# Ledger of designs, part 170: VH-VL binders against o27280

Target 1, 266 residues: o27280
Amino acid sequence: MDSMNVPEVLEIKRIVEESESVKTFIFSWDFRREVRPGQFVMVWDFRDEKPMSVSLIDPVRSEIGISIRRVGEFTDRVHGLSEGDLLGIRGPYGRGFELMGRDILLVGGGIGMAPLAALADEATARGMRVDALVAARTADELLFLDRLEAAGVNISTCTDDGSCGFKGFAHERLLTLEENHDMAAVCGPEPMMFQVMRILDERDVPAQLSLERYMKCAVGICGQCCLDDTGFRVCAEGPVFWSQELSRVREFGRYRRDPAGRRVPW

## First folded at step 7 (VH-VL)

Design nn16 (framework fv_acasunlimab)
Fold by ESMFold2-Fast, scan of step 7:
Structure nn16 (fold): chain C 266 residues (1-266), chain A 118 residues (1-118), chain B 108 residues (1-108)
Amino acid sequence: as target 1 above (266 residues)
Amino acid sequence: EVQLLEPGGGLVQPGGSLRLSCEASGFTFSSYAMSWVRQAPGKGLEWVSGISGSGYRTFYADSVRGRFTISRDSSKNTLFLQMSSLRAEDTAVYYCAKWSYTGPFDYWGQGTLVTVSS
Amino acid sequence: SYVLTQPPSVSVAPGQTARITCGGNNIGRKSVHWYQQKPGQAPVLVVYDDSDRPSGLPERFSGSNSGNTATLTISRVEAGDEADYYCQVWDSSSDHVVFGGGTKLTVL
């Protein structure tokens, strides 16, 4: 408990370049501190710390992986690091995904495939049938296709620009796919997740959705813990929520919050 | 422009072996799954084998399992089908095809005739 | 193993609409793709994911898929549409690609 709240300085053992903008940083990990798909860690570069989803959980090799997209000053600095360099890792934190049933649908957009890649590994190890809909704006943002293939996942792709697979959005592609799954897990941009959730609700498929903006709520570092229009504040342990929990949150998919907690449209 | 060139094929006696190749150009070869589909003279299309973009997953029709091996070399943009223990019923035109993994075949080679007879 | 059933032949007059069916158990839950093959030529994808068309294909080709039947519809048929047509699905339970037996379209 105590050790989870103090950053451990770890050596970057290996770096995998997933795309021009995404890298997976791999660290040795002591699995006496359990890690589950859907959980995150705080990554500290000795100046700032940011929550990052765990994208690889490998107890056989005693390794975890953290996939980071280059989008700002912190991530740009981290992308400049090399194998052998040091980062502070604190965690894991948050509520992980819950697996149930015999078959699961994964719907991931861009970097949202990171926590879903770890979940795919666990689901396949449990003998579940895994179907993945991997969505991105362009082909170069489609992530983890090789890992999903190696795990035995049935893959469908779509890109907004048609550069790979179906031309269109994730929810448009989902409407053309098989309807029968025991559960689904969804991670990506909130507007995409909202549209996907509506389709899954209509099909009576229970879904879990991972919301990056709520990762800090799990560690008590949050400016975005107001969950509905009544002003009711729930410090829910995120980032993973069941669709039934999100169906009553009017701002999900419609509004986001700035760092000061003010509602702004997407 | 996408091209799939199939220079292999030929006449082989029953029990023999033959390797087919398909050289791809005009797309990022390693990003796409590939497949072999055959057609016996006067008959319909029959899927034979498939391979994922990374090569980690391979797929085979029941009729060829244990006899045929699909492989790829991304450094050469080339797909292979190693055929062994060939039977008369393996006589067909063999097409290589670009495979939108678990979906359609969007580009096809011109086909290579394989004849298995004494 | 999963089986797709097509009629062996369909005849249509020029300018009319041709409909080619592909039957399969709960095929409406799968994605269906359609290929055109002319004598001595490789197959050409004409409809994918039930109803989408590859770029450059005529708007006359369309598809639908529900229940136990998928349908390829060719409107305002031209003599050049005379060919064999094949439907195709992926069967995830067996990890197999499955083709229908093919339908010969004859334009009178």
Scores: ipSAE 0.000, ipTM 0.398, lowest interface PAE 17.2, mean pLDDT 84

Design nn17 (framework fv_acasunlimab)
Fold by ESMFold2-Fast, scan of step 7:
Structure nn17 (fold): chain C 266 residues (1-266), chain A 118 residues (1-118), chain B 108 residues (1-108)
Amino acid sequence: as target 1 above (266 residues)
Amino acid sequence: EVQLLEPGGGLVQPGGSLRLSCEASGFTFRSYWMSWVRQAPGKGLEWVSGISGSGGSTFYADSVRGRFTISRDSSKNTLFLQMSSLRAEDTAVYYCAKGYRSYLFDYWGQGTLVTVSS
Amino acid sequence: SYVLTQPPSVSVAPGQTARITCGGNNIGSKSVHWYQQKPGQAPVLVVYDDSDRPSGLPERFSGSNSGNTATLTISRVEAGDEADYYCQVWDSSSDHVVFGGGTKLTVL
């Protein structure tokens, strides 16, 4: 399982500021190493490595993008980098989303829109009809709206504070939207994903959910990436799981783990 | 318990038509993708066609496109495959299969033999 | 069209480990499912999502999937494991279910 455990040093070609807290770093990529929406890479700043979802996959321009939210020392350092600086990238890792049907729903919360933006690009390029529900705490935290709109995606928004679109949570907004989708893909905070999953199950829409937990290992099992009641490993067997698999996991949507591996309520 | 019952196949002359049915029970039929998978005598599994739970999306293997039509009736919990312009190479056991999360097949019917010959 | 390649046959002695491979371009990025088919019977799901087992199946069945090769592993093989085994993926680029050609496992 360590055959992809060698980072390649890549030059930052372009940086896109998505919001005050999120930047997308764009690199040249050799697409003989295929990358799919929903997969992640390990980003190495020559001090520490962190997993990051791939948010842009552009084989025509031979580029990938990685969107990073500023949340700690590692991401603060990476946000301080400029075009021309170097980062180590290894991967891709994990199972990507599978596109099925002709009409799909994307439900993203905050930075969870990053892997869904890459999925939206692929789906629209294939001629699929894409509806996206983009959720955040405030309007300033809604991500990728311009990119989704440019791709021809039908966008619905919601914010907890009502500063943009529907006032309320993603699952409350979902209850007001059309039910006719062949598949859904969901990524965001676990409590949001749990509520969304329950509604999609009731609507008979098969859903794929991406679990983007903090990890200390990219390949193999560790306490930080395991789910309770099941042996699912986000870095090895995920991060994308089907909704029926997650409906039986006691930990999903209720508990998280701290750095010591202890259960903590959401 | 989940059951998929295929009430029987038939012998058809080349160029003929035949409709297969698969009666489902033990699960919420409208919630799951359904597929037809065939197997020619002594050969491997070949996917033929699939349909979404709502019936809004249908997919076909290139070998049957334009000749076969998949459909479903949620009021009868029944999956259909309408076959037309049948050829000798369509001779196979046809299985209906329940999709679990689209095209992962967790339950299979017993199979319906379709023989295309004169 | 996406193609999955399996060896046509694998032979193993009782109690040994059988390994059945499924080759495909970047198959490690896809979910691989495995089916067992005994003569005159419908296929039965034995491994799904690369490595998970349906309820009630023996722990002896396991799977892996990385790079260009997925593998079904059957440990402590029993005579009753003799069957044809098929790997399967969904190819999103063509909207097709793709099966491997099948591997006949012989227990001698």
Scores: ipSAE 0.007, ipTM 0.472, lowest interface PAE 12.3, mean pLDDT 84

Design nn18 (framework fv_acasunlimab)
Fold by ESMFold2-Fast, scan of step 7:
Structure nn18 (fold): chain C 266 residues (1-266), chain A 120 residues (1-120), chain B 108 residues (1-108)
Amino acid sequence: as target 1 above (266 residues)
Amino acid sequence: EVQLLEPGGGLVQPGGSLRLSCEASGFTFSDYGMSWVRQAPGKGLEWVSGISGSGDSTFYADSVRGRFTISRDSSKNTLFLQMSSLRAEDTAVYYCAKDWLYGSGTFDYWGQGTLVTVSS
Amino acid sequence: SYVLTQPPSVSVAPGQTARITCGGNNIGSKYVHWYQQKPGQAPVLVVYDDSDRPSGLPERFSGSNSGNTATLTISRVEAGDEADYYCQVWDSSSDYVVFGGGTKLTVL
């Protein structure tokens, strides 16, 4: 069997168009190599490789799905592929989400709904009550609403421009949702996650947040985020972190990483 | 030691164009975002434009969008602001500013400022 | 667009404490940075991330940020503190850097 550090060349079994800019690529998967929501894989197009969160985990059909937003040269090339074409997949990598309690709140922004969609499937299969707050800039960027509804998830939406659901940001919508949850999981733009984390912390709701930028650190690509000014080492345990861990990271919510792993302020 | 030097500036007629430059030294240029911030005579600070370390992301104030273009050249450690369709209201001292290593939009070092006067 | 409001001027006697406010809708959810600018000079960062101080700056400078108001506090004010002070945030919703209108601190 191939090791996690050697890419396996897999055939694209099916492609689902989630939006104008997002596609989910589905592959047959041998579940002797376990995959958990919140984990990622390295996708290799035989020229470059990028980390992508697993958005579908289906042991019954023996499939995984990887949702990719068209945002640059690599993702544009991958979006040009068809069913039957080949991609290299290595992994999974990183720590996944941990489920606790009887109910969970999911807060996702844009493509951040991808790992949360996989988590919603697991949570509902375990009999948990799942509430999802799905946020995006516009209605066209809201992802996985039909899939979440089919899974029995209670959905709230918000868009910055008011084109669907609440007009405003995720944290503003969250302030109107007063129901307590045993835990929360959050994934999206870091400024959104920071504001959501602060509200959940004040409500004493333990939250797990998934930081895409730490996926590179988890596989050893970027050493600069391994130790912050508080002495906390983040790269060994990413991309999913508890809110208590992130509250000590001064950089959280203030900058992001570009495709080369360089810091991108605001 | 971090230094930002702005050798540009000058007098330009309304409707004209001018390119500002900011030469950086003392840090790994490509690892940090940069911004242009202006100040009209006797007025406050106004953010104009920003660019990521890689150059892949650019941002503009509404007042300059479509008229100004921010860019950078990592081989020369230089930040640029290409200004076109200049108006009298663009008259200001223009500062280049470096973002802080641990912050987003935190300007830890500033250039000396370059005066741009838009007048006949 | 997001707006930051500062008083246009604040006067203080030497040795006393000056407080300069920066008002913004839910500004407590954002990081606030403060700059000092003297006539003819570039701005200088004096407080960042609400309350942190750059190395080499006097401990007399401090900050706070909660709710709708951020505050720059300068204790034991000296004549050399006379300057214009600007608050600043990054507005994540618009990817826009916003400065306050500035406050002229006069040391009488």
Scores: ipSAE 0.000, ipTM 0.393, lowest interface PAE 15.7, mean pLDDT 82

Design nn19 (framework fv_acasunlimab)
Fold by ESMFold2-Fast, scan of step 7:
Structure nn19 (fold): chain C 266 residues (1-266), chain A 119 residues (1-119), chain B 108 residues (1-108)
Amino acid sequence: as target 1 above (266 residues)
Amino acid sequence: EVQLLEPGGGLVQPGGSLRLSCEASGFTFSSYWMSWVRQAPGKGLEWVSGISGSGYSTFYADSVRGRFTISRDSSKNTLFLQMSSLRAEDTAVYYCAKHRYFSYGMDVWGQGTLVTVSS
Amino acid sequence: SYVLTQPPSVSVAPGQTARITCGGNNIGTKSVHWYQQKPGQAPVLVVYDDSDRPSGLPERFSGSNSGNTATLTISRVEAGDEADYYCQVWDSSSYHYVFGGGTKLTVL
């Protein structure tokens, strides 16, 4: 049987507890389906299906990892699973990150570090110098610090409450850093990404940003992931966009849409 | 200390039914995938059925689908295989096996129990 | 249905190296596990995830997996290594664990 767009039922090989609210689920993967950092998969628990970014890509071990934050009924059920349990995985989908130059800055907020952790692995494997700014609300929500350190990444941290590193937001920390890079990759809450993008643009650093907004479009049920001015669909043309593409979009960083299509401020 | 114990199996007539059990000890039973693997006299190993730690997912070899039902009782640390519509070709030693925590390999096996289907 | 192919028998002299193959379409993209079964006994896992060994197993046992062939290698073979050996994978397309037909290793 063809395995085109049919979920492959895969065993949870191991689970890494990244924090109280985040777990990484690791599966054996057949790399005839190529996976790139920045792409996502649909995770099916035999009741509901949700898009999740790939956080580990290991062709040597033939493994992928998917990091999931506990935020609702679906993720509560998945967090209740154990090593040896099964999940349906289909994909990958979407546009991955493109690497260029010799130096890259990663800026991640919360679970947004998940796709950036996979990108860090690829960038270091290519011999690039990697600097990461890891942001979260509190110290115990900072993700992947040990993995990034093991990969040789130069790490800066910030927390909203000051419990680790700089006290403040990612963009405030970025303003105190004077290093420029050949490119940047950014993933996290949309208001954070918008502020970071503006600073990188002023510094002439080309950036790619990953939008995980309303990916219900991946199952073909609505247009909620469509961007106002450009008609870009996150699941079809994203989730990764260059900063120059996003600078043309009036919606980015200003408002979102509810299920009825109404504008809601951030 | 990690052990899987299987009782003595049995003799059944074609078309009959039999339930196998496998009692686990020395590990957190509900955290591990369990399988039934059989071996006909003088033949190789054949996977029959598997069940996830939670019992949420079950899978069957094509040869037994619709006839066999795998289940588990975490309160008793026991794995079951309910076999119905038995055929002569189901005659085999049946092993229960535990899958490794970080691999698909079966790291602990029961001693096996003989099931004979004949008239 | 995914199929694993093993030679039915391999003969080796004591002290020599035995190689047992397991053929499968793109098997190099799967994790291969190897089991040893001695007469009258349950199988024992001897190699897992292509090349890893369980604690306490002699370093004489090793594995490799690439392309369409996985191989179990037993160096400096001893009489006690005489057994049937089975390879095994999980086939995600069919949701099945698949065993090879087994290879009888004879130490002569």
Scores: ipSAE 0.000, ipTM 0.379, lowest interface PAE 19.7, mean pLDDT 83

Design nn2 (framework fv_azirkitug)
Fold by ESMFold2-Fast, scan of step 7:
Structure nn2 (fold): chain C 266 residues (1-266), chain A 120 residues (1-120), chain B 107 residues (1-107)
Amino acid sequence: as target 1 above (266 residues)
Amino acid sequence: EVQLVESGGGLVQPGGSLKLSCAASGFTFRTYAMYWVRQASGKGLEWVARIRSKSNNYATYYADAVKGRFTISRDDSKNMVYLQMNSLKTEDTAVYYCVKDEWFGYFDYWGQGTLVTVSS
Amino acid sequence: ETVVTQSPATLSLSPGERATLSCRASQSVGSYLHWFQQKPGQAPRLLIHDASNRATRVPARFSGSGSGTDFTLTISSLEPEDFATYFCQQYDSFPLTFGQGTKLEIK
C-alpha cells in the first residue's frame, strides 16, 4: 500500500494571505498520491500535527494548497512560517465530495469555504453550473471570492454585520435564493450547517456536509465513528456525509461533545 | 416570539362541517411543514394531518380515521394553515392543535388549541 | 406502525419525591423520542427532545434517558407545578405515534 501514513517533508512554495486570520500554504505535490476535494491532510510542524482540509488541487501545476485559520498555538506557529520553510504532510485522508447532476449549490461559512473552493474548481471543470453562498461575520472574513469569480462561479454573499451582501445568516440568505439545484455541498459551523440542511431537505436537494470534527475518526484516532449516543455506529469515512446519513444524528447542529463525552450546546 | 393561534372551533351536529384556521408568526412559515394534532377529553394525543411546504408540492398526509373527510391546506402569503372538516362524527370531538414541525416530528411549537364538539 | 406504551398510567407522589416515568417502543426508535408535559387546560409543552436533551427553560430537575426501545423521564425532586400529564412521542418512523400518557398526581 502507499506510504501515505509517513509524513513527507515539503517546502512551502508559496503563501497566499486570504484574510488577516487565514493563509493558504502551497506545496509541490506528487499526484501519484491522488487528492480529491473534501479530503484532508495531517500537517506536522515537527512538534504537533493537526488535520487540515485541502483547498487547492492543481495537477497541471503539480500543487496542492491547505488553508489554515489562526486559532491556537499550532496554527500561530504555522502562520509565522515563510516561503522556503518546511512542513510535514501526510495523507490525504477521508472521503471526498461526490459530484452529480448539472447544478450544484455550495454553502460555506468562514474557513468552511476552503474545501468548497477545491470542489468549485472540480465542478466547473466538469461543466457544472456552480452557485456559491459565502457567509462570514464581516466582509473581511469572506474567503475565496476572487478565486470563485475567476472560476466562473455565481456568488452570493452574506455577513452577520451587513458589511457585504445580505445582512444576516447563511440560512436566511438561502431562503431568498433559487431552489433548483441537483445537489448541494455545505461546510461551516454546525449550527449553520444544520439550518441549511433543513432547508435543503425541504427542497428535496441532496446535500453533502463536511463535519471537520470527524476528521480524526477517519484516521482511527477516536476508535469508532459513532455519530450519536444511541449506539448507532456510522462506519462512513468522514468528514463528508450525505444528509441521509445525518438523519440519525439529531444532536447534529444542536449539541457537541466535550472531552468527557458530555453534550454541550453550540 | 413564535406564535400559533387557532380559530374556528365550536359545536356542530354529526354530519356537519367546520373549518379551522391557524395564524402563524415569528418564523419563516413557508419553509416548514405544519401539523394538526387532536386530543379528546382525558385522552392521549393523535396526529390528524400534515402539510409540507411549497417546495414539496404541498404534499398532504392524513390519519386513517379522517382520510376522505378532512383536508389540510395552507396560504403562505398569509402565514395560515387550515383544516376543513367534513362529515364530522362524534368521535372527532377533541381539542385541535396547530403544530409547527421543525424537522420530521420535532414539534417545537404548539398553538393553544381550539375545541371542536360534535354532538346533537 | 411503531406502538409507544407508557407506564404507569397514574403515579401518585408527594412534593420532594423522585418521579420515574417509563416509555417503551414496540421496535427500536434510536434516540428519536420526545417528552411533553401537559398541564390541565394547556397545550403540550416540549420538555425533553431526542431522548435526553432538555428543551429551552426546562428546569434541571427534569432528565431523560434511554435508547432503542426503553426510555425514562426522571424528575429528581418534585415541585408542585410538576403535577401534570406526561407524553412520549417517537419520530423514527411514520406515522408518528404518541404514548397514552402518565398522569402525575399529588398524594
Scores: ipSAE 0.000, ipTM 0.380, lowest interface PAE 17.0, mean pLDDT 82

Design nn20 (framework fv_bamlanivimab)
Fold by ESMFold2-Fast, scan of step 7:
Structure nn20 (fold): chain C 266 residues (1-266), chain A 121 residues (1-121), chain B 107 residues (1-107)
Amino acid sequence: as target 1 above (266 residues)
Amino acid sequence: QVQLVQSGAEVKKPGSSVKVSCKASGGTFSSYTISWVRQAPGQGLEWMGRIIPILDITNYAQKFQGRVTITADKSTSTAYMELSSLRSEDTAVYYCARDYFWSGEYYMDVWGQGTAVTVSS
Amino acid sequence: DIQMTQSPSSLSASVGDRVTITCRASQSISSYLSWYQQKPGKAPKLLIYAASSLQSGVPSRFSGSGSGTDFTLTITSLQPEDFATYYCQQSYSTPLTFGQGTKVEIK
């Protein structure tokens, strides 16, 4: 059983360039080890290990994909790899998204669209109607539009600079969208998710939000995953939470925690 | 396109207060985070604090806590920074900047033109 | 507070030179670092965010690298308009802090 927590060394089967700064790394996967949208894996480059959300789940081709944005030394090294190179993968970990109803809304900001792309695939395969609000700073940072379109998703875009779709932030665009949904799934920067959650609460739409910053807790730092107002443990029950679970948390959207568990304001 | 336009230069007496305004145009003001950064003559940049209007949050550098108040008026799309108990060391150019948050990153991508505040008798 | 130290404090360079400026954080800040350019009498201008991401409209001769505590800004072929003061800034935690600045002067 402990072997499930040891990284498997997997060969990079294919690399998809999603944008100038984002690549999806695709691996063969044995689906006797179940993976759900919203779960993450630990990626090990034989020097450092980082949590990454699963962005592709394809049991038909026996593949998973992991989308990685280039933002530092670890991700720069991983982006330098080629097909045939090796990475260590542990997991999956965490609570994934739950699908309910017939009509769902996905709201993704930047790389937060990665776990939502996997969710979109599952929802459309189940015959659900999927509306996606894809938000980014600029048009070239919008992710997975071609994949979402191919899946039959109804896409709305917004960019801060107005280079694609609505000019403004995700929650501003959401205010102009009046259709009710049976549920929503949200992933992106916490301030964006907090504003989106408030709008969805007013519309009585149950929402699930992914707190990516707590994914490291899967490796046994449970005290750092405790939310300040409720004593709620993100690592035990996350990273995906219902909006009702987050509505009483003073930390959500206002504070994060450093490696020592100290509150750090945004 | 977002622009930040600040109020004009001010000359103040020691012990008084100054209130600098920063009016935003373009985009949706309530969605911004506005930081205040000052620069004394010939010196570097010093962050004073910020306001996230939509979250009702202000953060201040400890050095200014108790003397600085940062506020926002959504109806006029204007942020304010008030600094009290002025000293000659507060002579500086004061900037407001949009402190943009995306995918876990904060950075100041749009800046006001600056407001010169001189504290002299 | 996180202290940001830049090196050098000033340098003299000629048009066409490769210029390198370093920035060191007193603790790990991951990739939460921006670089700004400031010309005399003007507000700062964002050049680089997330340690290595080039801001829209900024010439490709500017590049950033590094993570953790050590960061570098490189200008590969210095132009006349690049004579300015450059600042690094961490956004890992509040208070946000800037380096002391590096003045790039004409030789």
Scores: ipSAE 0.000, ipTM 0.403, lowest interface PAE 16.0, mean pLDDT 82

Design nn21 (framework fv_bamlanivimab)
Fold by ESMFold2-Fast, scan of step 7:
Structure nn21 (fold): chain C 266 residues (1-266), chain A 120 residues (1-120), chain B 107 residues (1-107)
Amino acid sequence: as target 1 above (266 residues)
Amino acid sequence: QVQLVQSGAEVKKPGSSVKVSCKASGGTFSDYTISWVRQAPGQGLEWMGRIIPILGIANYAQKFQGRVTITADKSTSTAYMELSSLRSEDTAVYYCARGLWYDSEGFDYWGQGTAVTVSS
Amino acid sequence: DIQMTQSPSSLSASVGDRVTITCRASQSISSYLSWYQQKPGKAPKLLIYAASSLQSGVPSRFSGSGSGTDFTLTITSLQPEDFATYYCQQSYSTPLTFGQGTKVEIK
């Protein structure tokens, strides 16, 4: 009997270096526990636990992958690990993406491309046409271009500094893309997601956005993950939300919460 | 034991097409990508394209786009590479090679190679 | 396309020598770099993947290092079976591309 609340200690089977700051850690997985694109796991290094989106779902090889950006003490320690080392994994948790229609748009910023890479694999396997807008601050931080190309995805890129592709932000690049889509999936920094959501709403494209705000309580006990206006708990009702749900949240795209629960501007 | 076994040598006329097979045994065919890499006499290795059998997706090098078709039959664990409008410059040994489904670990197993000679 | 350039194109060495082969990418490929050995009339054999990871069954005298644009394959104590041509290959972006090869010959 597997409990999702108990960490399973798994061996790191492979590590893929996605960029200077991002690595994908690959583990053997028993797919009697289903995993969907957009779900997350809690990663435990035997000191601290952090939520990470699942970036690779491969039931044929019996593997999952978790992509981690180096942003602090926990991620620095995890990046120092090697193949054969152990990590605790509990989950999966959360609501995954739903695929609808024939033509989909993926908009990813930075590490937000991680859950979208898993979604792209599923969408192409189902015979859907996939367009991906991959955004980063610089060319060296554009992620998963090789995997997306291998999957047959139509790729557009943009960088804030103009070092690769369109010079500007994801939402500015999106305004130059004319193709109609049956749905979109969006993951990245909240200010980017807010701007993208606004454009997709104007175009009547239903969008799913992955809101990876403070998932302190993956087991749902403490309620720390509430959104101000709606009372949604990210770990219980998210992290994937439809744009119609998020358009009603005053906090979305404006504020985040620190570990003490205080509002901090983006 | 994993093994990739390719079809035998071919001699073709200019303007014709050739179809080379690559049968996988040991390990599951669908877990991996199959790439085709050629080597002209005395030259280096040139990637032509790959197929991801589980996804049904094939990608090709621009140089071969429109002339090469890579397919896979999962029921027989066999990948195929068809090259059309053959020229003398296409004379080479053609290899199939297995990679992890996104190729980050390189090509861990290779077929024995198929010699294709294009001569009038 | 990403161009891979190896140096040297050939070298002569004796059994027991330390051999170093370098590979340069025309743009950053992070650690998406593999090394292969090819003997006359045979298919290539994978030695190193992810720039520095030794393939199962490959002798520990082979090692890889580097990231970004500059990569090195080292053979610390050359054996008779190591006289072959060596290729680097990037898997960062399609089309996948190989270096031109380095032939390691008996001195």
Scores: ipSAE 0.000, ipTM 0.385, lowest interface PAE 18.4, mean pLDDT 81

